VH-VL binders against p40593. Designs and how they scored, part 20

Target 1, 148 residues: p40593
Amino acid sequence: MIHPLIQRLTTTLGYPLLDADGLDRQVRTQPFSVLFFAGDPQRFPEALDVAVILPELVKAFPQLAPALIAGADEARLQGRYGFSVWPSLVFLAGERYLGCLSRVLDWGEYLERIPAILAGENEDLPRIPVLSPESGTPSCSPMETSES
Below, E stands for the ipSAE of ESMFold2; O stands for the ipSAE of OpenDDE; V2 stands for 0.75 times the mean of E and O plus 0.25 times the DockQ between their complexes.

## First folded at step 8 (VH-VL)

Design n1 (framework fv_concizumab; at its last look DockQ between E and O 0.04; V2 from the best seeds 0.00; counts 0 for: pae E 10.4 > 2, placed apart)
Fold by ESMFold2, look of step 8:
Order: sequence, then structure tokens, then C-alpha cells
Structure n1 (fold): chain C 148 residues (1-148), chain A 123 residues (1-123), chain B 112 residues (1-112)
Amino acid sequence: as target 1 above (148 residues)
Amino acid sequence: EVQLVESGGGLVKPGGSLRLSCAASGFTFSSYYMSWVRQTPEKRLEWVAEISGSGGSIYFPDSVKGRFTISRDNAKNSLYLQMNSLRAEDTAVYYCAKDIYTYSGKTYYFDYWGQGTTVTVSS
Amino acid sequence: DIVMTQTPLSLSVTPGQPASISCKSSQSLLHSDGKTYLNWYLQKPGQSPQLLIYEVSNRFSGVPDRFSGSGSGTDFTLKISRVEAEDVGVYYCMQSIQWPYTFGGGTKVEIK
């Protein structure tokens, strides 16, 4: 069952649900986009909080065209933007990646960071998450494994 | 020969609902985006919904967003428009249209249109 | 939304004479992929719209060579070199560069 808060984004609010070809069409037709990678709310419960706040973010930043990413294509599309933390909001100017905001943030943080992302002033955020894909565990140092 | 046949139009009161259908034939339906386009009594054309060949991508203009839904059944070569919370300004002839955009093509226009079905919203 | 403005609103043409229809967009229709997303449709009396020209100047299958399209950026023209009786109807331009796709208000072509 799809959680009602996620479902309302597409059914009631009319946000596009994008697969890979739909994303390519979105970026060609919208000057600015915010893409919501919700993941599975059972595994990533903060996705429900972002689903509630996303319509308010769009009201605050009306140049952003919102869209939800189809679950079946999330892995394929995730590699395009290089994030590994869910939920994520990915920001684009046309097809150009501007940045992302992962997990849920305080409202004040959205108001500070989104304008910086849109203006290209977001130098203190990594473009690519630093967490390892295989579980986020840092690799052992060679000294720790040099024995035996 | 490409054929698109709309049905389901009629008279409805404001706030009501209608479901439009479009039967498609003469092409590989699942390979193409499909759209609904309406023509107002003033003869203005307005695009109102788009759906990808797989059904995975769906788009609406702000005027109908949240009130209309679009779907397709590729096994039955059928396109649908569910219209809820209808308003007087939704009165129009509704056309289904074949979008030339395919997963291999990168053009955006409607090459074939149905004959239309009339929706009238009045009290 | 991109506003599409057509002129004239109506043409009355003697058979065999040329006709020209202008379409202007409120924003450039040239995309970064190098294509210009401007299309032309004809709606004959009592019929649904039919595609004539796609991407500015490409005639759709079965469209006579007396129809031609031109233009760039924000300014576009549809020309009919010699108007025939079957060319009567309303001509619409359409932009498909971004959502929402929008149409011009139409140009009615009649025979005198």
C-alpha cells in the first residue's frame, strides 16, 4: 500500500510522478525543478515529514516545479545525482544539477539553504554524499589489516 | 490507420465528476505518450493532461491539477481522463491526442487527434 | 505560461492567392538541444485539429508542399503559396518547449 501522505502528492496535488523518461522530459520543459526521492516510508520514515512540507516549500519558492520520483526507477535515477540518503530533494535548473537536501530539515534551514542552492551559493554542502554506498561504514585503514 | 475514439462526455452539474475514455487503434499504443486537449466554446485550445507510454510519468497544467487524473490500460489500448470537482470553465470538447514523443524520439507535438467528446458543466 | 499570439485573426483569400499567418511567442522556443518547438495545426469546419507543420518547418505526412513554415526564436510564419478550397478553416500555432503546452488563439482562413 502506498502511504496516504505520499499518494496525495500525485492524486490530490497533481504533482507529476516521474520515471526515467519522464524525468528527461521534465528537465527539458521546466526552468527549475525539485525532485522528491521518497524511498520506502517503512525504511525511511522522514519521507512522510518531507511529503507534508514539500507543498509548503513550493509555495515559498514558486519557481520550483515539483515532482515525485517513481519507486521502481529510484535506483537508476539516484546514480545520476550521486546521493545515497533517503528522503532527498534534488534541485535542478533545466537539466543542470544545483544541489540536494537530504532527510528532513527545520523550516528555517530550508529558507536559508534553498535560496543558496538556487543562486549557486551552496559551497558548504557536498554535491555527492560522503557516506559509503555499501552501508555507510568507513573502510578499514591498511594498518588495521596489515597483520596476518 | 491511426484511430482515436473518445467517449463519456455529457452534462454534469458543478462539483460533479465524469470519466472520459479514448479507444486507440492502428499503432503500438504503449510506445507513445498520450494527451488530452480541450477546446472551449470560444474555440481556444488548452492542453489538460499527458501520460507516458508506460504510464509512469503524468503531467497536468495548474488549471486542472488536483482535480483531473489520467490513466491508461495498455492491454486494452485505452486512455482515460477522470474529471472531478468540475467547474463551468471545464465546459469544452475533449480530444485525446497521440503524442509523437517516444522513448526513441525527442519531439513534442500531437500527430493524431480523435473526434472529441463534449463535456458541459452547468447548473 | 508562454503566450502565443497569432495575426491576423481572420483572412479572406481569393482562390489561388497566397496567405501568410504570423505567430509570436512570449519567450524563445529554441531549446538547448538545438530544436525549436513550434507546430502548426489546421482545424477544418466540423473537424478536429490536424497537424500541418512540426518543429517550425517540417511538413507532416500528406501535407501539400504549398504549405511552408519558417521563423526562429519568437517569430514564426505559416505560408500557403496558393490557397485552395480545402484549406479553409482555423489555423493554430502551438509551442511544446515547456509545460503547459500552449496554443495561439487561431487564424480563420476563408475563401472569397
Scores: ipSAE 0.006, ipTM 0.603, lowest interface PAE 10.4, mean pLDDT 83
Fold by OpenDDE, look of step 8:
Structure n1 (fold): chain C 148 residues (1-148), chain A 123 residues (1-123), chain B 112 residues (1-112)
Amino acid sequence: as target 1 above (148 residues)
Amino acid sequence: EVQLVESGGGLVKPGGSLRLSCAASGFTFSSYYMSWVRQTPEKRLEWVAEISGSGGSIYFPDSVKGRFTISRDNAKNSLYLQMNSLRAEDTAVYYCAKDIYTYSGKTYYFDYWGQGTTVTVSS
Amino acid sequence: DIVMTQTPLSLSVTPGQPASISCKSSQSLLHSDGKTYLNWYLQKPGQSPQLLIYEVSNRFSGVPDRFSGSGSGTDFTLKISRVEAEDVGVYYCMQSIQWPYTFGGGTKVEIK
């Protein structure tokens, strides 16, 4: 059974419960999304805290369209976004991944980090190492053909 | 000083409706979760509803789900409980309770209570 | 729902003597954050409930030092080292680890 605090997001607050197809619809229709990957609250008790905090975050950042990921699709969709810690809030701009906030954070940390995430200033975006082209010149040391 | 003053209690028939109000003062109302807690004639305490500072998070126990609505007006420092489809078992003193700071820690407790307002559901 | 069980139902105490109230929960009130979400309230005659102790052992502001809370997991105790006439009322434990919040049935403390 879904924990009442998590269920409240869908039944009382009307947050969409998204499967994979629902997610594709969400990202096409919403400029910004916050996806709640709750996990199992028995395994991850912090999920209940995030379930309480999420509606307040949505009010603080009204540009965010909230959604709850369906439990059956959580593992599959986790693989898409590459987070390893539960629970997680995944932030998207349309289909573009912006960042993730895992576990429960202090309110001040949410208020500090979310604007940076929405601005695309995620420090934790894997810096694709700009392979500076310069280092790749193998100095082909000319084999001195010792003419003996 | 924190003050909570409940009003709107009264006698109502089964199936009737009643709206309770709580006027808050002495603190930054919008920064706190607020709850309704009732005390039955048998002196049992029952949590009835909770609402976050912004009103974005709302929760009810199964006993009142679908019948009760909690709301707040932060501009008026007021908390409300709309009670519909009232039952005899809803007969109680209803207290407005101030909860913790909305975002400061996970400690859910009621630090201040109003004097309560009596709701009697009788045929 | 978490069931909170208080014992005894009533206690008659001579002034200056100690009192002890037990509260048991049907499941652990220890959260993963390391906090234990048990609170104690006193309802004096003709008054509203007032907070005494939060998170097992923390006295609320203005609560005399003769009140102390202890316990862990599922077993908790409220102690009054020297009961005074002003301590008369009904004491309630409450869990707040999960929704719905639930209260114990209360313990009535009277003076002999």
Scores: ipSAE 0.006, ipTM 0.603, lowest interface PAE 10.1, mean pLDDT 88
ESMFold2 (binder alone), look of step 8: mean pLDDT 91; pTM 0.942

Design n2 (framework fv_concizumab; at its last look DockQ between E and O 0.46; V2 from the best seeds 0.00; counts 0 for: pae E 10.3 > 2)
Fold by OpenDDE, look of step 8:
Structure n2 (fold): chain C 148 residues (1-148), chain A 121 residues (1-121), chain B 112 residues (1-112)
Amino acid sequence: as target 1 above (148 residues)
Amino acid sequence: EVQLVESGGGLVKPGGSLRLSCAASGFTFSSYYMSWVRQTPEKRLEWVAEISGSGGSIYFPDSVKGRFTISRDNAKNSLYLQMNSLRAEDTAVYYCAKDIYSGKTYYFDYWGQGTTVTVSS
Amino acid sequence: DIVMTQTPLSLSVTPGQPASISCKSSQSLLHSDGKTYLNWYLQKPGQSPQLLIYEVSNRFSGVPDRFSGSGSGTDFTLKISRVEAEDVGVYYCMQSIQWPYTFGGGTKVEIK
């Protein structure tokens, strides 16, 4: 069951709940997004704190369109953004990754870090290695039958 | 042929609740986003809710946030709109609309006949 | 929210004459993907809305060639080259570039 504080974001505040397909619509339709990857609040109690803080962040930064990631898609979408710590807030400009804030932070730290993330000033964006699909074209080297 | 048939409309008092249903046929229901769109007595069209094919993605406009819930049963080819805390401004014909999603393209390609919701004292 | 403004509110046209409807958006409907997210719907009397044009200029299946859409950025036009009796109804533009999706106020087309 989704924890009531997390469920409140969708049911009371009306934040979009996003699966993988919904994320494509979110990044198409919103100039800036903050994606909440809550995780399991039993494993990561800080998810409940972030669920309380997120509405206040959205008030402070009204350009941010908030969304909650659907639990079934969290693992899949985590791989897209490369964060390892739960919970996480992922910031996007359209489809462009801007940064991530993991765990619960102090309010002052959010107010300091979010403007820099939105400005794209974070040089330390981990270059998500575009795993070039190694087209392992098996070079079937034709065995030259040496006719001796 | 694509068919969408709405039901569950009626007269309700302010603060009341109503559940709308839409029966879909003629397409692979689970593969498409579905929306509710309403038309006011003044003939204004307003988008009301969206749900993904899996039901994992949901979105509402501010006008209905916290009051409306959208859901689907793909086994029954059915879309639902639970409306709570109804207001006079929710009075409208409610249409079930099939979304088209191809890449990043979005529009409604088919609409139902609608069901009328009247919120009055 | 993006405001969609249609003009005129109503149009009375002689059969066989052309008609033109304007739709203006408060923001550009051109996305960074190169698509423009403007659609047109027709609601005939006593019927549900039906898709007419998608992405500014693409006719939906079964839509006659007398209908054409044009425009860019914030200014769009629906044209009917020769109005027929079956074209009577209310025309709506819609933007789908951002949530919430928003409609124009409609343009009523009548025959003289």
Scores: ipSAE 0.223, ipTM 0.752, lowest interface PAE 1.9, mean pLDDT 89
Fold by ESMFold2, look of step 8:
Structure n2 (fold): chain C 148 residues (1-148), chain A 121 residues (1-121), chain B 112 residues (1-112)
Amino acid sequence: as target 1 above (148 residues)
Amino acid sequence: EVQLVESGGGLVKPGGSLRLSCAASGFTFSSYYMSWVRQTPEKRLEWVAEISGSGGSIYFPDSVKGRFTISRDNAKNSLYLQMNSLRAEDTAVYYCAKDIYSGKTYYFDYWGQGTTVTVSS
Amino acid sequence: DIVMTQTPLSLSVTPGQPASISCKSSQSLLHSDGKTYLNWYLQKPGQSPQLLIYEVSNRFSGVPDRFSGSGSGTDFTLKISRVEAEDVGVYYCMQSIQWPYTFGGGTKVEIK
C-alpha cells in the first residue's frame, strides 16, 4: 500500500528502505544520512511533496546518504528519534542524531537549515514566547530538557 | 546443508532486462540478510545488492542503483534480482550469497553455484 | 569506495611449501566496536567462492588449520603453512566495514 511517489524512491531511484537492522548497517557505513519518515500519505499528504523534493536535496547535499523508513518499522524507529510530526527528515552523523525537519518546507529553508543541522547547530529558529504559535510546527525539538 | 541455487541467467541485448532467482534451503531463510555478488569475465568480484531478512532494508552500490531491484519471498525461500537497462559491463556470473545472522555480522558464509548473464549485441 | 589491493597477482608453489598472500586496504578496516572487517575467500577451479577466514583471523567451519590470517588496520596476510593440491585456486580478500563491500583483485595459487 505504499503510494507510488514514495515507492518510486526505493524502486526507481534505488534509495535504501530500512528496518532497524538496516539502519544499524547504514549508520555503520555512512558518514551522514538523511532518513525519510513518510508516514501515511492519506493522513500526511505533505509526504508526497517531500518525496518529490528529497532527490533534489540529495543533489544539493551529496554527503547525505538518503534512505526511506516506511511500513511496519516506521513507528518503532520514530520513537528512537523522538519526533511526532509526519513527514520528517531525520539527519544523522554515523549513528548520532543531529536533528530533524518536519512537514514540507520552502526550498530556501532547506538550504539554510540543513547545513546548520549538519554542523551541529540545530536551533535555527528561536522560540519566542510573545509570538503566536504557528499552526503545524515543522521542526523537531533540539533538546531533551523539560525542567527549565 | 546450506544450499543456494541460482537460475534465470542468459544472453540479452544492451538495454534489456533479466530476472534472476535463487532457491535457498538448509537454514531459516527469513532470519538472514541475502546478497547478490557478481564475478566479471576478468574474475573480479563485485557486490551488487543486499536485502534484510524481512525485506525491510535494501542496499545497492552506485553502479547498479536505480537499474536493479532485489526482493525476496520468505514463504518460498526465494531471492530475486530484477536487472533492467542492462549494459555490457553487467556481463558476469551472478552469485546468491548468504550473510551471517542480522546486520551485526559482515561477511558471506555461503554462496550458490552462480548463473551467467551475458549482455552483448 | 575502499580499494583492496592484493599481492602477488599469482604464485606457483611447490607442494608442501608455504604461501603468503598480502591484502592492503585504502582505509582502516578497524571499526569502533573493536572488530576488524576483513575476510578471505577461496575460489577453486570451476567452483564458486567459499569462505576461509572471517574478521582477520577466524577460520570458518571445516577450514584446515594450515590456513591462518593476520594483520590489522590496513595490512593483512593470509598464510598457507603447507600448500596442498586442493588449495589451488584464486584467493580474494574482502572488506565489509563499509558499503559498497569491496574485494581484492585476487591471487591465483598454482602447484608447480
Scores: ipSAE 0.005, ipTM 0.595, lowest interface PAE 10.3, mean pLDDT 83
ESMFold2 (binder alone), look of step 8: mean pLDDT 92; pTM 0.946

Design n3 (framework fv_concizumab; at its last look DockQ between E and O 0.53; V2 from the best seeds 0.00; counts 0 for: pae E 8.1 > 2)
Fold by ESMFold2, look of step 8:
Structure n3 (fold): chain C 148 residues (1-148), chain A 123 residues (1-123), chain B 112 residues (1-112)
Amino acid sequence: as target 1 above (148 residues)
Amino acid sequence: EVQLVESGGGLVKPGGSLRLSCAASGFTFSSYYMSWVRQTPEKRLEWVAEISGSGGSYYFPDSVKGRFTISRDNAKNSLYLQMNSLRAEDTAVYYCAKDIYTYSGKTYYFDYWGQGTTVTVSS
Amino acid sequence: DIVMTQTPLSLSVTPGQPASISCKSSQSLLHSDGKTYLNWYLQKPGQSPQLLIYEVSNRFSGVPDRFSGSGSGTDFTLKISRVEAEDVGVYYCMQSIQWPYTFGGGTKVEIK
C-alpha cells in the first residue's frame, strides 16, 4: 500500500481497498471480482509487476471488478482461498471462488488462463472448498512447467 | 444527539481541487461506515463514496472513481472527501451520511445526514 | 447500475387523504441472504434527507405508523394513509443491494 505502483491502484485508478468486511460487500455487489493480494513488495517484489499488469487485465476482461486487499487483513483472508504464495490474484463469481493465479505470469498466459477460470474450465487449478490441511488442501500454483 | 457538520465547500474552477470535512459527534464514530452523498441542482441524489469504520475498506461509483479519495481520522472524529479534477457536473450539495450498521456487511442505510456543504464548479 | 424509477413525479393530496408512491428497479433487489434492500427517504423543504423505511417495510425509529412500505422483487410502494402538513417534501427510494447505490428520481408530495 506504501509503494507508489501499488498505491496508484487505489488513489489514481479508484480500485476499492478491502478488509474482511469490505470483501463481503464486494462479493455481494459484483458479478465477477479479481482480488489482488499484494503482500509486502520488499518481500514479494513480483507484486510490483502484477500492480502494473492488473489495470491492463481489467481492460482485457471488463467483467472483472478489481479490488486490492488491505495488508492488515491479508492473513485473515488468505486462508479462505487456500493460497500461500504472494502476490496472488483471486477470481470470484459473486461469493464463489473460481481460481487464483500466483506470482507474475507472462501476458499470453493471463490471456489463456483467465478465460478458462471465468468459464469454469480450470480443472488443473484449485476449484474446491477450503478444506483442513490434513485432508490434502489444494493450493493455488502456476502451471507453468515445461517438464513432466 | 448525533451531529454531522460538513465544511470546506466553495467555488472552484474546472480542473481544481477541494477537500470537504465532516465533524461527527454523539456516537462512537469509529464503529460506523460513513458515506458522502451529493444532491445536484436538479435535486437528484447520488452516492459518491463510502468508507468502513476502521478505514480499511472504501468504494466509489464510476463517476468519481480516480478523482475522489475518502479518508477518516478516528482520533478526531472526522471524515474527509478529497475531490480532484473537478468538473461542472460535480456541482452539488455534499452530505456526510452515517450508516446504521458497523462492520458485519449485512445492512446499509443512511440514518443520519449532515446539513450539507455546497460545491460549485464554474469558470 | 440499477435504475430506480419512481412514479408519479409529483402528487397533490388533500389533507387527511391517502398518498401512494411507486418505485420500480431495473433488477431484483432480493439478495441471496433473503433480504430485500429497498429503502425510502423523505426530504422536507429546506432539510436534509431523512430515513423513513428500510428493507421494504420496516419503519425507522420515530416514523409515524401512517407510513407503510410494501413490495417485492422489482416493484415497491410507499403509502401514507392520511397525509399531514409535515409530510410535504420529496420522497426518494434507494437500493442498497449493490454498488453503486442508486436513488429514484424523487416524488414531490404537496398539499392541495
Scores: ipSAE 0.012, ipTM 0.648, lowest interface PAE 8.1, mean pLDDT 84
Fold by OpenDDE, look of step 8:
Structure n3 (fold): chain C 148 residues (1-148), chain A 123 residues (1-123), chain B 112 residues (1-112)
Amino acid sequence: as target 1 above (148 residues)
Amino acid sequence: EVQLVESGGGLVKPGGSLRLSCAASGFTFSSYYMSWVRQTPEKRLEWVAEISGSGGSYYFPDSVKGRFTISRDNAKNSLYLQMNSLRAEDTAVYYCAKDIYTYSGKTYYFDYWGQGTTVTVSS
Amino acid sequence: DIVMTQTPLSLSVTPGQPASISCKSSQSLLHSDGKTYLNWYLQKPGQSPQLLIYEVSNRFSGVPDRFSGSGSGTDFTLKISRVEAEDVGVYYCMQSIQWPYTFGGGTKVEIK
């Protein structure tokens, strides 16, 4: 069962719940997103604190479209953004990754760090290696038939 | 042929609750996003809710956030809209609309609509 | 929210004459994927809305060739080359580039 404080984000505050397909829609339709990866609040009690803080962050930064990641898709989508600590707030500009804030932070730290994240000033963005499609154009090197 | 049949409309007092249903047929229901769209007495169209094919994702406009919930039962080919804390401005014909194929990429339009069900919120 | 503005509010057309409806958006409907997310719907009298045009210019299945959509960015037009009696109704533009999806106020088309 989803913890009541986390469930309140979707049922009372009307934040979208996102699976993998929903995330693709979110990043298409929203200029800026903050994705809440809550995890299991029994394992990560700080998830409940972040669930309380997130609505206040959205008021402070009204350009952010908040969303909750569906628990069944959290592991898959964690792999997309490369964070390892729970809970996490992932910040996006459309489809572009801007940064992540993991665990619960002090309010002042959120107010300091979020503007920098939104400005794209975070140098430590893991360069998602653009897997260059290996154009495996098979170079059919013509076998030079050495006519001996 | 795609068919969408809405039900559950009626007269309700302000602050009341109502649950709408939509029965879908003629397509693979679980493969499509579904939406609710309402038409006001002034004939204005307003998007109300959207849900993914799996039901794992859902979206609302600010006008209904915290009051409305959307759900689906893919085994029954049914879409639902639970409306709580109803207001006079929620008075409308509510349409079930078939949305895009969940896995078909970025094509966002409603290709089929039901006949609608009327919701009247009045004291 | 994106505001969709339609003009005119109503149009009375002689059968066989052309009609033109304008739709303007408060921001560009061109997405970074190269698609423009503007759709047109027709609501005939006593019926539900039906899809007419999607993504500016694509006719939906069963839509007659007399209907055409055009435009770019923020300015869009629906044209009917020869209005028929069956074309009577209210036409709505819709944007689907961002949530919430929003509709124009509608244009009523009548026959003289």
Scores: ipSAE 0.274, ipTM 0.769, lowest interface PAE 1.8, mean pLDDT 89
ESMFold2 (binder alone), look of step 8: mean pLDDT 91; pTM 0.942

Design n4 (framework fv_concizumab; at its last look DockQ between E and O 0.03; V2 from the best seeds 0.00; counts 0 for: pae E 10.2 > 2, placed apart)
Fold by ESMFold2, look of step 8:
Structure n4 (fold): chain C 148 residues (1-148), chain A 123 residues (1-123), chain B 112 residues (1-112)
Amino acid sequence: as target 1 above (148 residues)
Amino acid sequence: EVQLVESGGGLVKPGGSLRLSCAASGFTFSSYYMSWVRQTPEKRLEWVAEISGSGGSIYFPDSVKGRFTISRDNAKNSLYLQMNSLRAEDTAVYYCAKDIYTYSGKTYYFDYWGQGTTVTVSS
Amino acid sequence: DIVMTQTPLSLSVTPGQPASISCKSSQSLLHKDGKTYLNWYLQKPGQSPQLLIYEVSNRFSGVPDRFSGSGSGTDFTLKISRVEAEDVGVYYCMQSIYWPYTFGGGTKVEIK
């Protein structure tokens, strides 16, 4: 069953619950989106902290349209954005991937990083978020590139 | 032949709850998004909820967000609207509406509507 | 939310004469995909709304060719080339480009 703190996002706060088709509608209707990939809170307990914080983030950044990703589609959509650490917040401009923030962060770090992500200034995250062989886990953190 | 039949409307006091149902037939119910749209006594049309074919995607406008929930039972070809914390402003005829949208269609309009069920919120 | 403004509020038309209904949106309904998400509905007396026109100008199945839609951006028009008695009712425009979907206030078409 879905944890009550996560469930309140859709039932009490009215955030959209999106599968792959719903995500397509979200990106057509919203100029900026923040997508919450909670994962399994029993395995990833920080998801509960992010579920509590997300409404405050939306209040601080009201241009962001929040949505919860349906658990059945997380794996399919995770591959599109290339994160491998749960929970994650994925940021979009329309359909364009802007970046993501994994795990729970300090409030000050959200205030610093989210504006940079929305402006397209955070080049720590790849635009095509895929895992490459031998490069490790390119997630919502910067990754050093090999010398050519 | 597409048919949508709403039921469950009635008189309810402010702060009360009501559950609406919509029975669907004549199409592959699980393939299509469904919506609830209401018509106020002033004849204004307001979209109030949307759900994907699988039930995995749900949307609400701010006017009902946090008070209404939408669900579907694809085995019974049925759509539901749970309405909580009702207000006088929720008084309307409630229609269920079939959206044309499937993944391949990628458009958003209501091609078929039911006959509606009336909800009256009054002391 | 996108505000949809219809004019006039009502029309009284002699049978066989044309009618024209205007719909203006508070922002462009043209999406970057090249589609314009403006639709028209008719609610006949005692009936539920029915789809007439989708995506500005496309007639829904079974809609007579005397109905036509036009416009772009924020300014749209529904025309009935020759009004028949069966065309009486309230016409609504609707935008479906962004949530929440919103409707115009309606235009009542009557026969003189």
Scores: ipSAE 0.006, ipTM 0.626, lowest interface PAE 10.2, mean pLDDT 84
Fold by OpenDDE, look of step 8:
Structure n4 (fold): chain C 148 residues (1-148), chain A 123 residues (1-123), chain B 112 residues (1-112)
Amino acid sequence: as target 1 above (148 residues)
Amino acid sequence: EVQLVESGGGLVKPGGSLRLSCAASGFTFSSYYMSWVRQTPEKRLEWVAEISGSGGSIYFPDSVKGRFTISRDNAKNSLYLQMNSLRAEDTAVYYCAKDIYTYSGKTYYFDYWGQGTTVTVSS
Amino acid sequence: DIVMTQTPLSLSVTPGQPASISCKSSQSLLHKDGKTYLNWYLQKPGQSPQLLIYEVSNRFSGVPDRFSGSGSGTDFTLKISRVEAEDVGVYYCMQSIYWPYTFGGGTKVEIK
């Protein structure tokens, strides 16, 4: 039986419950998605905290389309995104994986981390060097028109 | 005053496991990122792990990924490092370090360090 | 990983004389937020590392005015205007902009 706090996301807030096919539709239609992999709240009690926090995150980041992953598809889709900790919020730009936030975070940490994830700044990746503006203007060496 | 006290170091065989602890005091422990940094016998400093205030964000270098686990108990003001599959190259003094949280920045520096605990991995 | 190169490896200084330590990074440590994430630590003999300078030039609390940090991009310098006996130890630069965080190899400062 789905815990009432998790069920509230789908029944009261209207978040889609996604199976594998639903996920494929979601990523094709939504510019940005946050996928909630709740897991079993008896095993992972932090899932209930994330279920409470997620609606507030969606308000803070209205560009995020929230969705709950169906329990039957969680294991399969976990393999797609490669997270190992429950619960997890998976962030996508269309079909592109942006990042994951696992367990429950402090509110301030979500506000700090989510903008970076949405910018494609994966904290685990070497930051893109700031292109030094010394991209030399190609000196258009004037073609010496050899007047022959 | 900020205090960090490491414990749990010792001698272990290759492939063995060890759990380090750090007791924190003098600050709001749950509000700060915490790290483990080790110093090799050659005196090289190596970052080992970082964990967010809530414990929801965890980071490792490739050198320890899949072998080490970082955790915290905010109710006990304690930081932990579970080290599995230990190697000779893991031999070091392990320091607990407090990060300065700058919500405006994505990067951290360590403002306080513990006295360290020694881990020796030898056959 | 970002390589941090310190020079010299060791420095022997007469008390009251200045000292200078160089740190070079393999990539720019300037972030898009306008900050440069280069820090300096001092490890005194038999002690743990302690923060000396953060973000290139900011002295940590309790750090004497004789310590100063400078630099930009990939080239950084720690200066001690007048070395004292208490300044003996190993100095490390650290970058905190790229994952993973990396340290320089250290510079040992001794008194003559």
Scores: ipSAE 0.020, ipTM 0.596, lowest interface PAE 6.9, mean pLDDT 88
ESMFold2 (binder alone), look of step 8: mean pLDDT 91; pTM 0.938

